VHH binders against E3 ubiquitin-protein ligase RKP (RKP). Designs and how they scored, part 22

Target 1, 188 residues: E3 ubiquitin-protein ligase RKP (RKP), of Arabidopsis thaliana (Mouse-ear cress) (q9siz8r82to269)
Amino acid sequence: KLHGDLDVSVSQREGISVVHHGVGPPIVGLEEFSICGDIRIVKPPLVLESLALFSSARANACIWKGKWMYEVALETSGIQQLGWATLACPFTDQKGVGDADDSYAFDGRRVSKWNKEAEPYGQSWVAGDVIGCCIDLNCDEIYFYRNGVSLGAAFTGIRKLGPGFGYYPAISLSQGERCELNFGAYPF
Short names: E, the ipSAE of ESMFold2; O, the ipSAE of OpenDDE; V2, 0.75 times the mean of E and O plus 0.25 times the DockQ between their complexes.

## First folded at step 15 (VHH; framework vhh_7aqx_2)

Design p2 (from n3 with E104Y; at its last fold request DockQ between E and O 0.78; V2 from the best seeds 0.77)
Fold by ESMFold2, look of step 15:
Structure p2 (fold): chain B 188 residues (1-188), chain A 123 residues (1-123)
Amino acid sequence: as target 1 above (188 residues)
Amino acid sequence: QVQLQESGGGLVQAGGSLRLSCTTSGFDFKHYAFSWFRQAPGEEREFVGAISWSGGETYYADSVKGRFTISRDNAKNTFYLQMNSLKTEDTAVYYCAADRGEYYTSPSEYDYWGQGTQVTVSS
């Protein structure tokens, strides 16, 4: 009976919060207002391409407890930075996922992991690979898979954050890079 | 706004040495590979050399290999070209270019360029 703001809401359950618009069920997808640069959905639901020189975006799901994983199917094999970031991580034309505190990325073109600086990690990727991006807040770890095979823990001792201010699936793409995101395929 | 600015150009006699600097601002420098190109009057811009984002790989055009050395200093956001044993055919405007993650020998692959610095080698 009371008029409320139905434009934005939060659905919270078991270590995940999903921000969504309207009254329908929450769907994990790309948060369009997070996009820096120019990321386009070139094929529904979430086949993405970067049209700018460097683009970044995050999902509308915040993880603050438990284990969660999303997948990235690579259509190109160039520079991409795939992983996890908080809302405090600035996305600019120069900084993306892995370029701030509490921001963590794997890049299989440069075979490196990024948290402000690069360290060698993982394996070189090729088009057609499926990259699993996992956060485990029971063990405070972030790790990645290539085609179902673990690449080992990329980051340990990651900072625990509270409800509503946790880690989001996040990606950065160099110009012309394409990938398909799959959220929620591997629930907690 | 990102910027590249070359410096260190000038007039030098053949057989001499010169060091060019490319000072950058606004880049997240550690992600970038950098290249030098040069252009003589009436010629197309040609590749001189490059250094990878990590600094672990350098690559040079055959015409300068053994005489020119490229280096980078991430703490200073600066990339260098040391030119030794200069020849009159090295006379050109020298440009630095940047790409996030990769280097290329084709100038058409780059979107970030400096304004150029003149190097003139007298006989």
Scores: ipSAE 0.680, ipTM 0.835, lowest interface PAE 1.3, mean pLDDT 89
Fold by OpenDDE, fold request of step 17:
Structure p2 (fold): chain B 188 residues (1-188), chain A 123 residues (1-123)
Amino acid sequence: as target 1 above (188 residues)
Amino acid sequence: QVQLQESGGGLVQAGGSLRLSCTTSGFDFKHYAFSWFRQAPGEEREFVGAISWSGGETYYADSVKGRFTISRDNAKNTFYLQMNSLKTEDTAVYYCAADRGEYYTSPSEYDYWGQGTQVTVSS
């Protein structure tokens, strides 16, 4: 992997690779170089707000095996697209998570799931909700949770990908939307 | 570059009909809700109506309910305002607007705007 930072270390575990910029143990966080748009870190390290009309970003963790989950605490309840995306999925001012192949998102504001097109899924979310984003590559499925309650399988038959080509936690935020990312509950 | 372009405006007699089109480019059409606004001379820009991102819901100002209809065509990146039973008070510049996923009655909330098209209803 080519990164803008010369001091990059890659930690590989079974089914996951974490890219660490700098010194110290690898920590899952926001990959700054992946940001398209304008994201303000309201509270370090992972409380985010979009200042641009539409902003997208990936975490620095690539998943290609196993079952993994991260949580998003919603500070606002507008248009957000939360889920998983590969590096091949372009982020632009118009395209975010769920807007390409191998990109999958839940949007509780519109009560929809996104994979290029929208389909009805889940429940409306409100500020204060915690959204769980789960990928299960044992079953090739993606699940979402609202406040610990499963919303059911959102996507099935997702492609298995090799190391370096896997899925990244990813979010897209409309202007003014705020959320807190939590990567601490990744199941191994 | 994002573009919204209105067309279909013109002069019409009271009781007549017009269909306005807003042709768009430069953004992902399917993600957006769309609205029509109008501004008469010396007046503030006012909400006319909106269609949701999915097309499943439409909203109208009371002054145009039952007379105006909004629709969208995702394949053409175009949405429309069908205006029937036009009145002289409908005379205004009509603007199309777009916002990602939501509609608003306030103009300040919209991401993108057209340049406007003149609609004149004569007695």
Scores: ipSAE 0.877, ipTM 0.930, lowest interface PAE 0.6, mean pLDDT 93
ESMFold2 (binder alone), look of step 15: mean pLDDT 81; pTM 0.832
OpenDDE, look of step 15: ipSAE 0.864; ipTM 0.921
ESMFold2, look of step 16: ipSAE 0.680; ipTM 0.847
ESMFold2 (binder alone), look of step 16: mean pLDDT 81; pTM 0.833
OpenDDE, look of step 16: ipSAE 0.864; ipTM 0.923
ESMFold2, fold request of step 17: ipSAE 0.643, 0.630, 0.666; ipTM 0.837, 0.832, 0.841
ESMFold2 (binder alone), fold request of step 17: mean pLDDT 81, 81, 81; pTM 0.832, 0.832, 0.828
OpenDDE, fold request of step 17: ipSAE 0.876, 0.876; ipTM 0.930, 0.928

Design p3 (from n3 with S35G E109Q; at its last look DockQ between E and O 0.86; V2 from the best seeds 0.76)
Fold by ESMFold2, look of step 15:
Structure p3 (fold): chain B 188 residues (1-188), chain A 123 residues (1-123)
Amino acid sequence: as target 1 above (188 residues)
Amino acid sequence: QVQLQESGGGLVQAGGSLRLSCTTSGFDFKHYAFGWFRQAPGEEREFVGAISWSGGETYYADSVKGRFTISRDNAKNTFYLQMNSLKTEDTAVYYCAADRGEYETSPSQYDYWGQGTQVTVSS
């Protein structure tokens, strides 16, 4: 006669850690507790809209080794900041992905890359585009794709962190912006 | 708490000059485009001009083009409207406004507004 225990788990494999809440299998998705502002799933599973003036969120997957990518399908073409952030990156109504030293973003409306400051990078985006957000911790680089075409290295010499301390897929959306997240984690 | 505060308004003779300032707080200033609008009694709020988030582009209503200059100082979290060759038609309450991203000409596109400062141009 066995008695049940409550389980809390963090699934970890080479270069990725996924925080798992509940008893089901680990699934990479949006970390609801990370939301700053007001992000709603307007079409399942992960079509998102910001209802606040500026909203941010991160995934529940931490990348600390290897080469990984996720995709963002744009439903609108305004101000979005797409990229990577550490757990410590502050999200506020004024600061999102790329607005601190420990986060990095591409913004195809303003055609800029953000890490505390803006620099020109990439191409203008339009609704229907698919943006690939890649981190390569073998080379310490972050780079982006537009519709499968590389935009070149956005950031080099990024800080390499140890197991359990790394970079999360992260996005920031201006009011009314909509996108679909596809969390395909690709090791090495 | 985000705030915009205009200053530098007042009474000036036609042909004169005046510089308005909009001091901001609570913004991540470098992300914002800024606009100036004006309103005379009983009229709709009228676009005067705007400056892009990067500062690389400025835009002006035809009625002020060549006479007014917009600038921004990211280190001081402040943007400015230099008004030269003032006319009695420029008499209005002037408002500064902020929008995260690119400039806008419609008042409805701006998320944050100042309280306004009166500019009166006498003949």
Scores: ipSAE 0.595, ipTM 0.812, lowest interface PAE 1.9, mean pLDDT 87
Fold by OpenDDE, look of step 15:
Structure p3 (fold): chain B 188 residues (1-188), chain A 123 residues (1-123)
Amino acid sequence: as target 1 above (188 residues)
Amino acid sequence: QVQLQESGGGLVQAGGSLRLSCTTSGFDFKHYAFGWFRQAPGEEREFVGAISWSGGETYYADSVKGRFTISRDNAKNTFYLQMNSLKTEDTAVYYCAADRGEYETSPSQYDYWGQGTQVTVSS
């Protein structure tokens, strides 16, 4: 099993930059300024619920090298788009993860992957499922896991980017959807 | 701004056909499932049918099954309700609705609505 996690202490690792706006050691979490829509933190730090019809957010970690993974525990099993996006990918009330060139998402409700267009991918998810989101910039691929089982390569030939222009963990949630993000606080 | 606009309604004789169109703008059409609802005077708004986001699945109320068909054209941001073998009881205001990625039978679960178009079936 490939486990490259976004450990909260990885700010010093090559290929990742954690944006920190406060004092103390940088911690991987949601970038507040990236939020489009209305996301409520139901339980700190990273149990989230979308109150708007469609909400999107990026984590504060930029990745441009190496292999990295984060997990999403689904509290609800509706329309969520989970994956990776660059800063250049617009988040709007209608556009989220998977809706731009360098934006990639898995949607288990619709059993599809999204990169501007939808294609069949993966399995249907249910509440309680843990979705692994993996990016391998050594191989330029993105993989997803369901409860630790690989769903295969979702995207290949993703574009290599430089420092500060890399990929961010990113999620889009329809109204009422809930999930918990794990960037390494808990073992994978 | 999100807009849904119904067209194609009107007066038709029983046994006739109508094709309703719902033209949309202001949202990403490919992500949405679409539904048709209708409301007769003094009645509650009822589900007529829906089409999935992919277009691969359609669902219909029992009262219209076999007579009505729903389709979508992503290139035109438009979806349709073909109504055949119309009956007097089909008379109602017909509404189109949009829901991100899922079809629903309950009106409260749809995100956006049209203004409605009158369909009148005469005997």
Scores: ipSAE 0.855, ipTM 0.915, lowest interface PAE 0.6, mean pLDDT 93
ESMFold2 (binder alone), look of step 15: mean pLDDT 80; pTM 0.821

Design p4 (from n3 with F27Y S54T; at its last look DockQ between E and O 0.90; V2 from the best seeds 0.00; counts 0 for: pae O 3.7 > 2)
Fold by OpenDDE, look of step 15:
Structure p4 (fold): chain B 188 residues (1-188), chain A 123 residues (1-123)
Amino acid sequence: as target 1 above (188 residues)
Amino acid sequence: QVQLQESGGGLVQAGGSLRLSCTTSGYDFKHYAFSWFRQAPGEEREFVGAISWTGGETYYADSVKGRFTISRDNAKNTFYLQMNSLKTEDTAVYYCAADRGEYETSPSEYDYWGQGTQVTVSS
């Protein structure tokens, strides 16, 4: 689903904008209007659980330049798809992160990376693992970490996009899956 | 909406063969593992077998090992149950099911089911 009526706040760093719908300081978090499915915030602000069979969401941060990373702490180790997606990537009850051209995901349960199709990548994950999701638009690549160890380049040659059209942190969670997102609130 | 539909059931003599199909729609077929279950009259629904999302791994109940084979065709959004050397005790309604995760032997763990197809093996 596409999002409308977004207010854009310019970050202090070039290459990022934080999207919000009200008055207040720009804080990176889950974009509620991006949610497809049913996500419960188990613990505010960013401990999440999917109640629907398949739930997807984007953060409210748009990246179009530079190198950026966020972390996902896994509370459960089932099927989660973690990575980056543009606004143009559709989220439905059947499609999530990694299911479109400019959508990229790592799935450690199935030890695969997703960009429309699945390919082998990375390592299996367990509950308690911290997954780093990195996008480097200087090198046009995406790669992931498991507990601080690089899993190598997952995707290369990703498209460079302009302001407002960039990549958002994005996740898809199967039913019962839980994770905590860290966009910089805690040190990496 | 996710839909599963079984076909290929019927009457067959003991020792014969039958091929069941499960055609799926409404979701990305490639993301799912698929399972076959069966239920005889007066009995509980039991696990028959499963195939992984990659198609590289299959699992079977002991009662059907060596006789039944599960396969999938992603291009057709269909997976199959080839049943050979059929026995009278194989008589049941056969159901197909889909799961995003690992296969489960308990029916309660599955959210999507077909309507079932009758298989009758006569002596």
Scores: ipSAE 0.061, ipTM 0.535, lowest interface PAE 3.7, mean pLDDT 89
Fold by ESMFold2, look of step 15:
Structure p4 (fold): chain B 188 residues (1-188), chain A 123 residues (1-123)
Amino acid sequence: as target 1 above (188 residues)
Amino acid sequence: QVQLQESGGGLVQAGGSLRLSCTTSGYDFKHYAFSWFRQAPGEEREFVGAISWTGGETYYADSVKGRFTISRDNAKNTFYLQMNSLKTEDTAVYYCAADRGEYETSPSEYDYWGQGTQVTVSS
């Protein structure tokens, strides 16, 4: 979609919509306009650090069908909330991924899953771990992996959404936390 | 705008008890560990105790262990310091502090502080 005032395009494939704010092919990455707090790329392309006390952001990819995964390589092992959020999930300096009805997160520092409230889930993480964040809209589940090993279903019966109204990869980082995002997975 | 506000300070006789409250606003309270610090005239702030974000663990400085108890009430966005068997050495301004996730014993690790409430223990 072209407006003449903005250099924006949208690529849509079955189950995913990708928004592109420049010229060239659409690439899945961080949606800079979604940043709440202060997230900086400290090593290209997607090694991120939170400079504010609590920061959140989402990718430019919207998932509404199929099975999708992205990976987060941890450089630090403190408080992070990694997972999935809808566009309607408002990020604030106090609320991030998993802190509203429409978002879901794993937090390996506190060994918890978050959807408004915390419940015990998963394993403690350490720097160097790779966390897989998976959404399976064929089975209406969200689950996580640590270093390729499933931690089990975190959330079941999640709400299905339509094109453009789906779930985005989303992360929240406490101050000084660093991670690398990797958007490599397509429907399984 | 995030805020912490202490209340419940005052004058109390040695051996007596006092309960401090710290009411929070603008926080997503369930994420936070909370701590009490105190500062006597001419001294640096010292750690008094803390309560974990779940409320399942508490920690106390040796000088207050067994006499002070910290609790939290997530429904009221408030945490408390119950001070029993008070001594004149407990006289100080008491501050509450918040940290997302885990508590710390160093004042330099905290960005969120209350304004303090005076506790004076007379002999």
Scores: ipSAE 0.527, ipTM 0.774, lowest interface PAE 2.2, mean pLDDT 87
ESMFold2 (binder alone), look of step 15: mean pLDDT 80; pTM 0.817

Design p5 (from n3 with Y32W; at its last look DockQ between E and O 0.86; V2 from the best seeds 0.00; counts 0 for: pae E 2.8 > 2)
Fold by ESMFold2, look of step 15:
Structure p5 (fold): chain B 188 residues (1-188), chain A 123 residues (1-123)
Amino acid sequence: as target 1 above (188 residues)
Amino acid sequence: QVQLQESGGGLVQAGGSLRLSCTTSGFDFKHWAFSWFRQAPGEEREFVGAISWSGGETYYADSVKGRFTISRDNAKNTFYLQMNSLKTEDTAVYYCAADRGEYETSPSEYDYWGQGTQVTVSS
C-alpha cells in the first residue's frame, strides 16, 4: 500500500497522522503487509492476538516531525514489545520491535527497554493496564506511560528522519498475547 | 534454521564432575530462556534446570539442587550445565531446550530441542 502518498484530512492528536509531520490514512489501523507471524483482529476494530510463536506489525501511518502518542490496553500480561519502528526495520520470526537499529520497544513482562539490546526500564505490567507509547521528534525522545504515569524517557537522541520515511507505531506479541490498540489521544 | 546442539557428555565415575554445553544458532539468543532436561531408559523426560533470558535467575529440580549449576554466555550463543558430585541415578540422555522469554518445566511446552548427549555415571 501507499504510505508516503496518502492524503490525510486532519492535523490534530486524534490518532490520525498530522499532514505536515506525517502521512497515513484518515483512520489509522494496522498495515496488513507489515505483519510477520500471525496477528488476527479478534474483536474489531483493533483487539489483536498473536497466533504464531512471535508476531509483529506496524500501523499504516508514521511521523517524521512533532509528537505522536498511541495507547495499548493489555488483555494479557506476557511478553509484548511495544513501541516504534521505521520501514527499514526488519521483522522476522526472531526479531521484532526493538530488535534492530531503528526500532524501539518497552516490554513490561521483562521490565526492559529494547533497541538491539535490553536495559532495565519501567515497571512490570498486568492485564488491564494501559500503556502509553509516545514519540517526541522535537526532542528526539521516546517515552512510555503506564496507566497515565510517566515511566521516564526510554530513548534519547533517536535518529532524525525526513518526509516519507518516519516512525510508525509498532508492536510484537508472543503467542497468545492480546492487546487493544488505540490511536486516539489520552491524558498522560 | 534454529538449532540447539549438546556436547560434553560421556562416562564419569560417581562423585565426579562433567560440564555440558548447548550451542545454539538461528536464535536471537538474548530473548530466550534455556532449560536442561534428562531421560533415563524407560523413563519420561524430566526437568533438570533452567536459566532466565537475562541470566539473572536459575531454577533447579530438587534432585539436582546444590550439585548442578546453569550459566549462559550470550557472546557465544551457548549455555551450560555444570554437574558436580555425580550419582549413578544421574545417568541419562541430557537435552537442551529453548523457550522465548520464559522457562517451563513441562517438556510438552517446548518446540525447540537438541538431539541429546549421553551421560553415564559408573559406580
Scores: ipSAE 0.449, ipTM 0.743, lowest interface PAE 2.8, mean pLDDT 86
Fold by OpenDDE, look of step 15:
Structure p5 (fold): chain B 188 residues (1-188), chain A 123 residues (1-123)
Amino acid sequence: as target 1 above (188 residues)
Amino acid sequence: QVQLQESGGGLVQAGGSLRLSCTTSGFDFKHWAFSWFRQAPGEEREFVGAISWSGGETYYADSVKGRFTISRDNAKNTFYLQMNSLKTEDTAVYYCAADRGEYETSPSEYDYWGQGTQVTVSS
């Protein structure tokens, strides 16, 4: 879904912009208007639980250049799709991260990566695992970590996009799934 | 809107075969595990079998192992229950169900259900 009335804050670092609505310093967090489904913030700011059958959301950070990473601490180990998506990727009650072009996800429950179709990738995850989601637009690749160990390149040849059209951290959670997002508040 | 619709039910003699189909719409078929349940009159709905999201694994109740086979066709958004060597005790309303990613033996864990199709096995 595309969102209106967005204020773009220029980051000090080239290749990223933080989108915010109105007053306040630019802080990377969940973009509320991007939420499809029903996500409860169990513990502010970024411990999340899906109350709907399938919920998806983007962060308010757009990446179009450089190398970037965020972490997801799993509180539950069911069906979650973690990764990156552009604004053009539709979030619906049935489609989430990894279900469109320019949308890429790791799913450790099913030990698969998703870009419209599934392919085997990575390792099975358990509750307590920390999943690193990395996008490298210098090499045009996406890869993931499990507890600091690289799982290898998941996707190669991803498209380079311009400012405002880049990739956002994005997650999809099945009902009852819980995770904590870390966009740099804590050391990786 | 998500829809599951069973077809292929009917009357068959003991020892015969029947193939049920569950045609789905309204969701991304490739993400979902699918199951068959059945309910005889006066009895609780019971697990018959399931197929994983990838199609690589199937699971069956002991009562139908070796006789029933579940398969899926992602291109048709349809999954099937092939029933061979049917017995009178297989008589029931058969339901198809969908769960995102995993199968469950408990009916309460499934997200979507069909309306059911009657299977009657005569002596």
Scores: ipSAE 0.624, ipTM 0.814, lowest interface PAE 1.1, mean pLDDT 92
ESMFold2 (binder alone), look of step 15: mean pLDDT 82; pTM 0.848

Design p6 (from n3 with H31S W53S R100S; at its last look DockQ between E and O 0.08; V2 from the best seeds 0.00; counts 0 for: pae E 11.6 > 2, placed apart)
Fold by OpenDDE, look of step 15:
Structure p6 (fold): chain B 188 residues (1-188), chain A 123 residues (1-123)
Amino acid sequence: as target 1 above (188 residues)
Amino acid sequence: QVQLQESGGGLVQAGGSLRLSCTTSGFDFKSYAFSWFRQAPGEEREFVGAISSSGGETYYADSVKGRFTISRDNAKNTFYLQMNSLKTEDTAVYYCAADSGEYETSPSEYDYWGQGTQVTVSS
């Protein structure tokens, strides 16, 4: 596992809180109540498909300190917006990850990064690609990987937030798009 | 139901300006690239211009480059064709189109089409 793993084994360290619903140790996963649209889990626990025209969701992990990463394996290569968002960022049928001040996304279909507005960034992705989403709150940066290769800093000078107000792994999927989220279940 | 509806067409004198609008519904506007096509009587439908899904890139046919501008407003689910310095040869039915991928110059590759709006440029 790489540094910044969001796996359950490290989910209780300083700078992260995982919302736990149920018994046993907290597991990082999709926060059901954060879903706007319609996301189907086609294969448990974290292979997802958007059934609505536009679906957005956050994981149940809040990060306000340190360096963290999760991976997204693309099953389809259409419009997906992958990255980080705070709770204050609204998810609607029109707005997803990257559409607010503290919301940041990479979209390899459009070869763009999103923070309210789109800018050129990264590389085009294809089905089968694994996208690393990294947030470094020591350096106040967000950057992405494609198949283990860094695409460079996407965002710099991101705002530092306090405990409980931090950034969540977040995704937006157009209709028919599929991906698998990896928060540390598999090595990366 | 998917809908694309053009508006803003009409009669204008050569050298004048028009702004066409294409209002959409029934799909995720942000995920689509958009294009304008036009068809004159007896002619094939031809590419006019396109805007990427991100809005960061635009492409224009050589015949309209420097005169026409395409823009989009995601909040209104609408994209536009600003036509300046109009010429008589710009007379045509103008169609808006949507592609779930990126823009294409071939009409056959677009997913959805508007009904068209008439633009007539008089001498």
Scores: ipSAE 0.020, ipTM 0.426, lowest interface PAE 5.5, mean pLDDT 90
Fold by ESMFold2, look of step 15:
Structure p6 (fold): chain B 188 residues (1-188), chain A 123 residues (1-123)
Amino acid sequence: as target 1 above (188 residues)
Amino acid sequence: QVQLQESGGGLVQAGGSLRLSCTTSGFDFKSYAFSWFRQAPGEEREFVGAISSSGGETYYADSVKGRFTISRDNAKNTFYLQMNSLKTEDTAVYYCAADSGEYETSPSEYDYWGQGTQVTVSS
């Protein structure tokens, strides 16, 4: 399947590095080797469902400079943790994005932001909502948007990292949760 | 984050009672069977009892049957262990565990555990 080590390549430009497996231009998508639990693409290009109790994955894009955003279109409105994680953050069957040191998440079902611990933040979400997940490494902040409206700064003073050591789009889904990922970053 | 958190442990005299709670979040509580296990110092973790996902059936180890009662409150995402007529041999760390299938008596078949709460029964 996507197990060709000699086909791995890296595309790097200002503030982003993309690793891809195969031939052709790099495409930002789900890093299949990062999956903990059981996440399936149930509808192309990136409609995901968790089949395990709690599942996590990250994208193949590393952000270390500048301002970047990706979007999550919710098909279900249960427990999901949407945000940003470094490679150093382990995913387990009980812990996902926002549950470890250098990871940060928003969860609109529990109306909380997550960095090791939960704190109240944002608004409850419903199916059909589009959640914007923004990282601003010029100001060292993480923001979330619901349907284009800012929920305010979720995290400030986040650690700025160098090339190859940065933040990845990352998501965690409770069982049966579905969402669609859109990695159309707007770098300007 | 999937969470299981025990509470209600403590020190009690033999013949006394305690109620343990296991509060859960991060999954659909109604869909799971829940079990209590306990571990005394130097011993392996042993099954205490379980409650089905429907709440219609409870199961107990022979050593606690008639003294311990398990119940669940789906509205609070919580299940309980009521311990009566406590004995010194009930002294252990008590763990809650969750499984999406039928309950099991082997701790190796559970992936979701709380951190444990100490119960100490003095003579």
Scores: ipSAE 0.000, ipTM 0.283, lowest interface PAE 11.6, mean pLDDT 83
ESMFold2 (binder alone), look of step 15: mean pLDDT 80; pTM 0.811

